# Ledger of designs, part 7: VHH binders against Putative methanesulfonate monooxygenase ferredoxin reductase subunit (msmD)

Target 1, 366 residues: Putative methanesulfonate monooxygenase ferredoxin reductase subunit (msmD), of Methylosulfonomonas methylovora (q9x406)
Amino acid sequence: MTSLARADDLAAAPLARENCAVSVETKSGVFGFDCAPGETLLYAGLRHGLTLPHECATGTCGTCRARVMTGEVDVAWEEAPGAARFKRDKGDVLLCQTRAVGDCVLRVPAEVAAKPARHQIPAYRTGLMENIRRLTGDVISFEVALSAPMDFDAGQFVVVEAPGLEGARAYSMVNFTRSADRIELVVKRKPSGGFGDWLFGATAEGAKVKVFGPLGRATFHADEHKNLLMIAGGSGIAGMMSILASAAEADHFRTRKGYLFFGVRTLADGFYLQEFAQRVVEAQGNLEVTLALSHEDPAGADHPDHPGVKLASGMVHEVAGRAMAGRYDDLIAYVAGPPPMVDGALRTLITQGGLSPSAIRYDKFG

## First folded at step 22 (VHH)

Design s5 (from s1 with K65E)
Fold by OpenDDE, fold request of step 25:
Structure s5 (fold): chain B 366 residues (1-366), chain A 123 residues (1-123)
Amino acid sequence: as target 1 above (366 residues)
Amino acid sequence: QVQLQESGGGLVQAGGSLRLSCTTSGFDFSDYAFSWFRQAPGEEREFVGAISYSGGSTDYRDSVEGRFTISRDNAKNTFYLQMNSLKTEDTAVYYCATSYYDYKWLPRQYDYWGQGTQVTVSS
């Protein structure tokens, strides 16, 4: 009877019983906020209006890096990809994965403002999952009926926590409306992704979720009166759909041009194609949509089933770079998708396209 | 305290060469990527080039490719921008910057900056 040594329940560091006072030392000064028990430092700071650095807000990008100077903290996801190279012995943490156990002081090597200049302060809401539909073999669209209306800018995302699933997940809004009671989101199913599997399950419809947002700074504003370059991969297309919707509402393409490049592996992996075709028609020639196929050569220059959608072979950032040569004037570029794709696009836009940093807005989705 | 300090700037004729240095302190030099940016009057700060933390990779904007070279000396906590075949359009304040491990292309992605050094290329 070999006594299987009970793996000592590494006692999860006791979560704070009360709100903790958090101080962040930034390049712009020192800021303070309260963090609720179990709340991540990033979300706590953001809901207080601080413009803490973040991209994915879910442990992947590493943008919310900070150093714990004093106090005790708990890291919710130790293996978070964004923290893979962190020196934990020095107190490096991701704000989006770190919870306060007590009062703490952190150093954030970024410029931070006390309030957003233009964007809404994110807040917690609850939601109900509704209208789950399959778009492709591995892409699902779903709606969330929100407990309270949410104002957001096109291109922003929310973080969703589902029951029984560990971790928060970031999803860009597909739709655009002010005071939205419902948001439409897109998820790409990954083999290791519990959320994608859950969505394909029968239990997802009607499920109650937690929602935090809106988040993200890759936002569209019609009053900027700029041409639009949009480069998207995978679920990154969601934010672009929102931008297109907002642009349409503002009649933006009456006087401005839009260029959308959507990267997929094969023709069969494309989705929102009918929507693209419609947007192209509505834009009366001022919107160009190209589906970039990375693992297939198109038979022709145009999508066979969707007039107005162009086809190209190659990585989406390369396709965009070639197509946009000489056409980078008076535009804002939006980039969203997997980190390698985003990095490729940023490189192309900066090194080849010569775009100013202020003209580039991006979101990295893990 | 993290510090970056540029040096080596000055006036040079078109076709000439300059070597900029960025001396650093207050952090583990070997763990960071380094980049050079430049800002001309009335323009935004733009990416010039970068070198990875290992020194194994570099990247440059197209307009300086083949003319500029970035290198690093870990023993001296210093990295360099060798500028050859300078053009009038290269006139700018040059800034050095650092990012953790990987170099980036946007200014907002970098953690620390130098104060800048003026480079003027005359015709």
Scores: ipSAE 0.815, ipTM 0.941, lowest interface PAE 0.6, mean pLDDT 91
Fold by OpenDDE, fold request of step 25:
Structure s5 (fold): chain B 366 residues (1-366), chain A 123 residues (1-123)
Amino acid sequence: as target 1 above (366 residues)
Amino acid sequence: QVQLQESGGGLVQAGGSLRLSCTTSGFDFSDYAFSWFRQAPGEEREFVGAISYSGGSTDYRDSVEGRFTISRDNAKNTFYLQMNSLKTEDTAVYYCATSYYDYKWLPRQYDYWGQGTQVTVSS
């Protein structure tokens, strides 16, 4: 049962009557912030500008692990996958799934800054669901018209709470624009239903949603002047699309190279293929796009319907590893997708590719 | 308080062997995976190898595979890096690190670190 990545319920009933004072002990020092009733500790800290560790922000990855030292807290999702091995008696919690009941002190074993060095401070917004479109049998694209413009870096994501659905979900922006009034998102429908099923319903179009973001640090910056390696699985491709859009806007591929590996099960599961073809043309030979098929062998090396899109057999991280052998110079790698895929890719990039840690940026999605 | 302390570093000739130790305290040793990282002058800290919390699995960077071995002793709250067939390119400050249950490959994914021990391999 691929547990729908349940982010914290942004509209959860308040557990406290007033704001709680939260103190966080980190490797970089002690920081304080207020947590609103019903708000998760992670979101509260992030909206105050703290660079708290997180990847999925929805209870799956475990990156936002903390220990409650003093005070009373409530865990919104006790069965969160990221907390599966936690010992409650030790006070271990996921910041993204924990709400303050009273003033509390937390320990976070990470470097933390009081404000982001480059990224925008995330905030709450509302939005309207628009232009819901089916891309494949199990992948849906949709837009959110935001209540206020949002600045974000390509590669970031938002958390969305839909009406009538429990929990929030994380989605990477597909588009890139300054001061965005509208964001495009993509979701893969899981067999367990939930948000994906809701999107197919008649009530999804025009529905009002809550949005929190932008989040994530796997971001593209043209001023770094690096080649780009992008490894994506499933809905992880969303952030890569944003990166490609931003790169195109910056004319990045005039002088730099890009390598995109998109992992899908079969050829029929591929999407954004026309967009890939266009980006390849625009890059004038400096962008390579490979669709990696994990459950099918391609008939040929090239996509039959989309010139410029290459086909390969295997897991996407393996395909990327083979293709990129000896080509890791002056490169930043972006990795996004399911946790096992991301881990596989990270391993490959580190143990085989020899990439420096600073050259690797990643997001784990359910 | 969590503490990790490396020992066993020093000067060794190429082709020689060295065994590093990391002694730990302040946490439940059995619940953590352990890793070794190294940092050469002017370079970023890089993954060397790791061992799972159970000791059932290990992983190494390709350049040290077959030469280096990581082990752990839960009774002593200590884990080790046996380095054989050392090369000049193995010269670095070696750091031990720990992560909860599963080992990882990026430094930022680890919770606690030692102070490091210098390993110098001469030609």
Scores: ipSAE 0.801, ipTM 0.932, lowest interface PAE 0.6, mean pLDDT 91
Fold by ESMFold2, fold request of step 25:
Structure s5 (fold): chain B 366 residues (1-366), chain A 123 residues (1-123)
Amino acid sequence: as target 1 above (366 residues)
Amino acid sequence: QVQLQESGGGLVQAGGSLRLSCTTSGFDFSDYAFSWFRQAPGEEREFVGAISYSGGSTDYRDSVEGRFTISRDNAKNTFYLQMNSLKTEDTAVYYCATSYYDYKWLPRQYDYWGQGTQVTVSS
């Protein structure tokens, strides 16, 4: 069971001894912040209230790309998937994988704001791993008892670092409550997922973890009074659980429609189905839930064990596109999952569905 | 200093053709995907079509597919939009935009934008 830690991380030399002054030149101005020893540039900027670009926040997507203009930095994960096409000789780095060695200036090719209204400012917390449960053969849920309460919007995520494992993992909250002392998270085991392997072992219960968040801008707000489209693959379903909880609290579906499409390979791979069926009942006919099967043709249109859940064959974005034809009026879409699924859904909603760009919110998880 | 500049807009009769160009500077053209967006007054910018950094992949909104063609010329740091069978609904300001390696479908996913060129299709 080999850790995902890299060899040079095990032989670490001292980083900066004191805070470094970091300046970011952006499309909307120049901003400065202090970066603590060992802290990544992304998290330092985010906790200072800057809306630095990111999606995964963990090195896999590439969205936090920046260029070092002056100063020296330390790149923690040279082989990060999000940096695969970077021009290293030109100073390209991922903000989420880069630490300051001294004062530095970076160029960020994005609009950035400082402490905009309604912006949740993420913070570091510690937490205790509790209530670890297998939901399926490869899906596990767990709770983190937080060192300090956290406010978050439905659809947001946190980054978690486990003891003895290098690197952070992003997980959307499954639950929704205000001033949360606990968050519920879910992980689907992946071949290269050391955190998932750690959770499947016996040592995770009671372990102390580091948590950074809340993160994410793909959030649900009932006071916008919109019909809701939710398209999810993999563990991206976690944020939809939070959105459904928030919508139920607000009685959103009394006057508005909801449509949830959850992509899995086969019927046996579905999870949270009982919870979805309960939400369909609670919504009194105004919530539709479809399980999209990419590797199986269902015998009928309804789930045999959960009659409130519909079945369809195909990739989730294609299933959603067919089902939603002519039904996009007064709607906001939330899309979450692996990058290929999210890109497919964005393409479908824009090129076929004609949705306004401002009506689409998304999170990509690798 | 990244710069994108559209050209080739103008007035054209319905059923006619027009070619837009987007010239670029200040970055490595071969590293970037490019897209055309358009904006009618009072509306959000909408995706028209895109071409990958290599030129090997293109995509279009359904309403223009088959009528519009996107291409790129890496030697001239320029990409193009050939617009055929123009309709009055195609009237808009057309913008070029660029994204690192992969093209996207939402305006906020793009790094840099041109200033726009007006296309007016008369009946």
Scores: ipSAE 0.655, ipTM 0.896, lowest interface PAE 1.7, mean pLDDT 88

Design s5 (from s1 with K65E)
Fold by ESMFold2, fold request of step 25:
Structure s5 (fold): chain B 366 residues (1-366), chain A 123 residues (1-123)
Amino acid sequence: as target 1 above (366 residues)
Amino acid sequence: QVQLQESGGGLVQAGGSLRLSCTTSGFDFSDYAFSWFRQAPGEEREFVGAISYSGGSTDYRDSVEGRFTISRDNAKNTFYLQMNSLKTEDTAVYYCATSYYDYKWLPRQYDYWGQGTQVTVSS
């Protein structure tokens, strides 16, 4: 083990701790940054502009794997799902779940740059929880009024820490605007999820939260002039809403086509359908939206209350694969959702669709 | 210290066969999944096929499925691609790549790469 117990550190009156110097040895060089007390190595490196590997940023995916070479670290979540297959005795850790105890050196088996090529460097903000609304029985939307404006690209996410709940949770922005004073987020309540339960409770409205971001590289840019394929499951639809808002701002669908596939269990589980229908109308025939029903065979091909929204039976990645066969020309694909759905979509796009790897952008949330 | 080295490429007529090898060192071979990618001039590296860390699952690009077979030999720290019924469109530099535990679909998701071996299929 390389972690330390900190149970007795809260007893002393002078509890100041110093920043630690962290060095990461990567495929593209050695980089250093300061890590603040209590800060994870991932967020510290990212806020210094380093492009450290990550996807979920919250402990579930494993992408931020590194190995401690020297120094001592504190692992905040030993049982994190992303570390389930790690060789623990060799010093493997998740950067997003690891804090420095003192100066340390880690090996990161990835190419790392000192600055992002196109995206804003993430930063910490605080915010106030506002406008919490139930969209379905298990889906909640909410807004965060930010302590400072945030620029973000469509498709990006933030991590949010709520008071009294351990750990950060990743949420893609639903909205899109420049210099945003607020962000709109959506969560699907899980049977054992504490954040969803907290949102349904009496204390969430007006609560102060910590926000870190913007994060994510699966972003839409109208100046790339590409057709769009969007495949989403669960809360992964949030980033697609942001992409559609950005595309509408740019009048992108005047000359380009878009295809959105949204996976839900049944017709009753669909949400944002009015918003999708409006975007389809605005696109004047150049945007197609399909609701893929994994647990229901629809009576017809059109949604009964939203005729611009198509219906299909099946898992979303399989529905998309069938619908898109032979239609991948001049296209960028955006995939977001639970890891099994994202993996299935990537497999389909690569093995059957033959898409160029640079034309595929994705976010996994697990 | 991690090393991957491809071998077995060359010139072959259409309809012929080749077997590529990827010899590895500097890591525990049994912990890693492996993939073959290929790159024609002016194009990005494209997925050809992959095998899981255990050898229990494989996947292939549709255009090569049924013609190419991936295997691994943990005793020799070696990963293979048997290519049969070769076509001129299979001409490319072939690369082996590895990732921890599960294979991935995109080149940028792979930890380590070999130097490549040229396969040229003439008619």
Scores: ipSAE 0.653, ipTM 0.888, lowest interface PAE 1.7, mean pLDDT 88
Fold by OpenDDE, look of step 22:
Structure s5 (fold): chain B 366 residues (1-366), chain A 123 residues (1-123)
Amino acid sequence: as target 1 above (366 residues)
Amino acid sequence: QVQLQESGGGLVQAGGSLRLSCTTSGFDFSDYAFSWFRQAPGEEREFVGAISYSGGSTDYRDSVEGRFTISRDNAKNTFYLQMNSLKTEDTAVYYCATSYYDYKWLPRQYDYWGQGTQVTVSS
């Protein structure tokens, strides 16, 4: 009875026992930082203040691509979608999924600064999961009570690690407040998503989590005095809620216009509808909110239960493209959602809308 | 070292044609998508068109669609922008750029850039 050694014991490559010195060659020069054992190269660099390229910071978007020139590294998630086309023989890795095993030299094909010009330097915090609330059949909101207050710009996100769950997940802040001791986050449950399943479980409430942030560059600033175009899909709406909150605080819509397009599959999949309605009222006609239904035709142009929320049929980027025709003047566009949706929206805004690149800010979430 | 070098720019009358070339070195040409951007005086750099790593797909901004064509020659590590029916509005410095596998829409998403070549279309 030859005990078939379960292939699963692929001995995790030994992690570093000590901090590793990391050198990063960029278009802007060479930078150095220390990477703690088990820490990803991206997070290590970011907490040291480097403006390393990233979007999702969780292995999906591929933006944090680097080449290992020398040294040993460990890739935590070999099957990460963002690395699907990487050639391992060439040393290509995702910084967000790679840990240093020894001192190493990386090449990052991007401009990098030693410190952010405007954003806060991200840091580690602990948090307690609180007020887990179901918004829809597959969408949950929750709060995280942070161990230390966090300053962030509206539109930024954090990465959360839960006990017993492999991997980190990126979530945009829904709320906006200075020196936040609590952040609100939104999760869309996916069939294969361990974190989503965990959140639906009884053990998530009161659980201690690890938080890293704030992250992301798709941020709102009232002092730019621009109209706002927001295109969101799924959990991408979270960042838009934060932007709306910040805009409201700044009384932005007194003099500027806002356009929000939120893509969902069906009417029943809509959430934050009451909040939208309220924001529309508060904006006194300067905020337009459209719920785009990709898998259902609306019975009318307006939401039956939430006055001020418009309904449209189609993919959210297409709906936005049609609705915004000729209205792209003096605005900044914010795009957040699944990568295909974001790409579609970017294409539309660039090729059809004629928006300048500097006027487009985006986050890709897996 | 990665290098991208544009050529083929110049002065042309409206309605005329130009063919720009971007010659590359220092990376595996077949693994990269390529795009053309342009920048007119006082304006931001804008997307013109792109070709996928495989050459199987192209995309263009609406204003140049049907007039401009992008192609690639893997054997020469060169890709091209054929510009027909040129307009005065097409006057700009044209830049070639490359991104890993997939072409992108925003300049900040690209890995490497050329130095640019001037295209001037006179009335």
Scores: ipSAE 0.728, ipTM 0.892, lowest interface PAE 0.7, mean pLDDT 92
Fold by ESMFold2, fold request of step 25:
Formats: sequence, C-alpha cells, structure tokens
Structure s5 (fold): chain B 366 residues (1-366), chain A 123 residues (1-123)
Amino acid sequence: as target 1 above (366 residues)
Amino acid sequence: QVQLQESGGGLVQAGGSLRLSCTTSGFDFSDYAFSWFRQAPGEEREFVGAISYSGGSTDYRDSVEGRFTISRDNAKNTFYLQMNSLKTEDTAVYYCATSYYDYKWLPRQYDYWGQGTQVTVSS
C-alpha cells in the first residue's frame, strides 16, 4: 500500500500541491526535511539521510510510528496492519503510510541521526524488468536493470512499485555486487497477490518499475569476523542468498562458521536448494544449511536431491533453537521474514539463546 | 510527558526476595506492554521479562523463569517485578521499559525507559 509515485499518487483526501516542510521531534533532536507531493514521510526523511525508525517500510510492522503534533496529514492506508492499535484521534500514524497535506511537525519516539553511520542513503530509481524466471510453480525470480547504479550491503532490500498496481512491495536483493547496475529479486506468488500475478502477465518483461532503496540494517560485513546464524522465512531467504554471496567473495567461511535455517511448509516448497548445496561444498564443512518443514515430517535427515541440505520438522525458529543450543559463540544472527516468524526467532535467541541485542539483526516483511 | 520511575532496589542476600515497582504517567497505561531489563557494568541491557498490555501474556528469560514474576496494576499505573531466590548473578541496574501494545525482546524496540534502580545480591 506504499506508493512511490510522489506527484501522481491517488488519494482519498487532499494532498499537498507543493513541497511541505516537515519537522520531526526525536529523542536525539529536531530534524527537518522537505516532503514532495504524494511522497510518504518515511521515504522523504530517509532520502534526506535521517535514520527514521522503520523495518518493513510498507505498513505491516508498525515500527515507523509517530504522532502528529501540528499540521494535517493524509493516511494512505487506514487499515495497515502496523497501525491496528493506533489512536488515530490522537495523531498516531505510520510514517511509511502518511503524506503531508501542509507543513507539519511529528514526534518520533526514537533516536534519529542526521545520516546513517554505515549504510547508503536510499534514493529513488527507475528500472526495467528483465529475466523473469519461474523457479518453482509459485516462485518467480526477476531482475531490475536500474536507471542508476546502486551500492548496497548484503541483506538489504528495496521497495518496488509496478505500473498499474496499488502500493509498493519490499524485496531483499538476492545478488551482491558493488555499484550494481542490476538487482535480482524473488517473489512467492500469493493466491490473491497483485505483484505476483502481474509477473505472470505478458507485459511484465521490459516494464518500467519504480524502486526506492537500498533499505535495511540487517547486513553482513565480513570485516566483523563473526560466525553467522541466518534464519529466514518466505522471501526473507533472498537476503541470505546475498549474504552468502558476499561471504563467498570474502572467503569468510575459511575461518568462520555459518548456519542457515530456511522455513518452508513442505519439501516441495523449497527453492535455491542447488545454490545452497553448492555453497555448502565451497565452505568445506563450515556452512550448515537446514530446510525446516512446518507441515511435513521428512523421511530422512538429508534432502534426497541435494545432499548438502539438511531437513528438520517444525517451525523455523524452533528448529533453529534446537539445533543451535550451546553453539552461539562469537556469532551474529540475521533474521528475515514475516513478522510472526521474526518475533519467534527474536524470542528464541534472547530468552533461550542469551544473545546480546547487538548480535541480532533483522528485517520484518508483510 | 511520558515518565517511568523504578523503585524498590537495594541490597539483598542470596536466596532472598525483592520487589521492584515501575510507576508511570503521561500515557494510557492500558495500551502498553511493559518489560524489565537489567544491565551489569560494561554489558548491554538484558531482557528479564515482559507482560502484555492486557496482562494475559508474560515471557521471561530462561535464567529467571520460575524465580521472577511480572505483574501490572492498571488502576495504579504501576508495573512490578517480584524477584525470589535471588542469586549473585542477578546483581544489576534494573530498568523498566514500555512499548505500544506488544512486548518485545530487544532494548531498541522499546519506546520509553526509566532511569534504573540498583539491585545488589550478596553471598
């Protein structure tokens, strides 16, 4: 439900006809930025370098909450899951779903810096859809040839808006390269999903899309010299592919261990398994990959077609918790997926695993 | 202004009990979940336990489960931590924190914090 079309956004309420001055009162100071007509407050602040709180950036998680103190705003998605408990009468909003009507002041209950300490400042780009490939019956890989190169860290995502579809969607990059002219993304088709359905259409190849990013702070950096725990569900596996690619470039597993848990419903729902098996071979015993099956008990401990991939039954966060007991030394955990899976993993890592908060990096998607 | 204030800390012998309170003001208490965190010198703040906005759900760090009990009193805008069977490793500054509706497990996920109260457990 998030729109990237700043000037062309269709609204149920009046939008600003010119840039609005926005001020955010935060725990670390007051910051100002211009918000373009139709642009969400979150994206406007982020592209000015402010480290506004967010996770999904698309309305699902609730992390970008703020309160309007003065001025009027337009809320694009009143029923956004992240705002389900908000007191709209008191001015509570999601920055990622809110546009300025005029100059406004918001309170953001977070520490905010004027620029990111490590990550790139996100920017708007356009791109062309290329190389749309079906990986399984309901999983599609595609590439976007970007209008300008993008530097990103492994584990980051972008928000993509297709022509004629309502709202934008967040997708983690599958690939990793510096100054990327192209990004590779993956989507699992939903029964009622608009973007997945659009990808099956004849007009998707070569179509122009809008892209905002890079976004996300759950990033891998080989110079930190840590063992890796990766827990993924859904399209969150895409970011783990990027992390593995970056780790391979750095020869990271020569001296460090990695553990990847990928949650799917059944054995047939697994994808990227050949790629994982190859990474396991390359790591020469220092990378373990487990496919966690929430709706199936596997016949054996190894995948029948990909012997480097292990199988386990259960929800991915529970499988990871059991397998990782006593094995958390010198480790950073990367967690990506739907909010309930991420919450389950965070709970497991903190209450049972005893990981320090700074050792956990995560992205929540809707 | 949102305010959280811890009280009830002090010195206690191992095996003893202590009750911490967190009084709050400046927001609708019944809309918020609460958590206790603790911090020893040189360490990060560590999750101890949490209670949902309704009081119907609680969660605890494994090392304190069964010894610590979290409760809330919406009529008094107050959140409690009952600590029993205290151990020397429980020595820390204890902080209360609040987040809208759902409790979380990481300090950076919490909106507002108290200033802390010292708990010292002697052998």
Scores: ipSAE 0.691, ipTM 0.905, lowest interface PAE 1.4, mean pLDDT 88

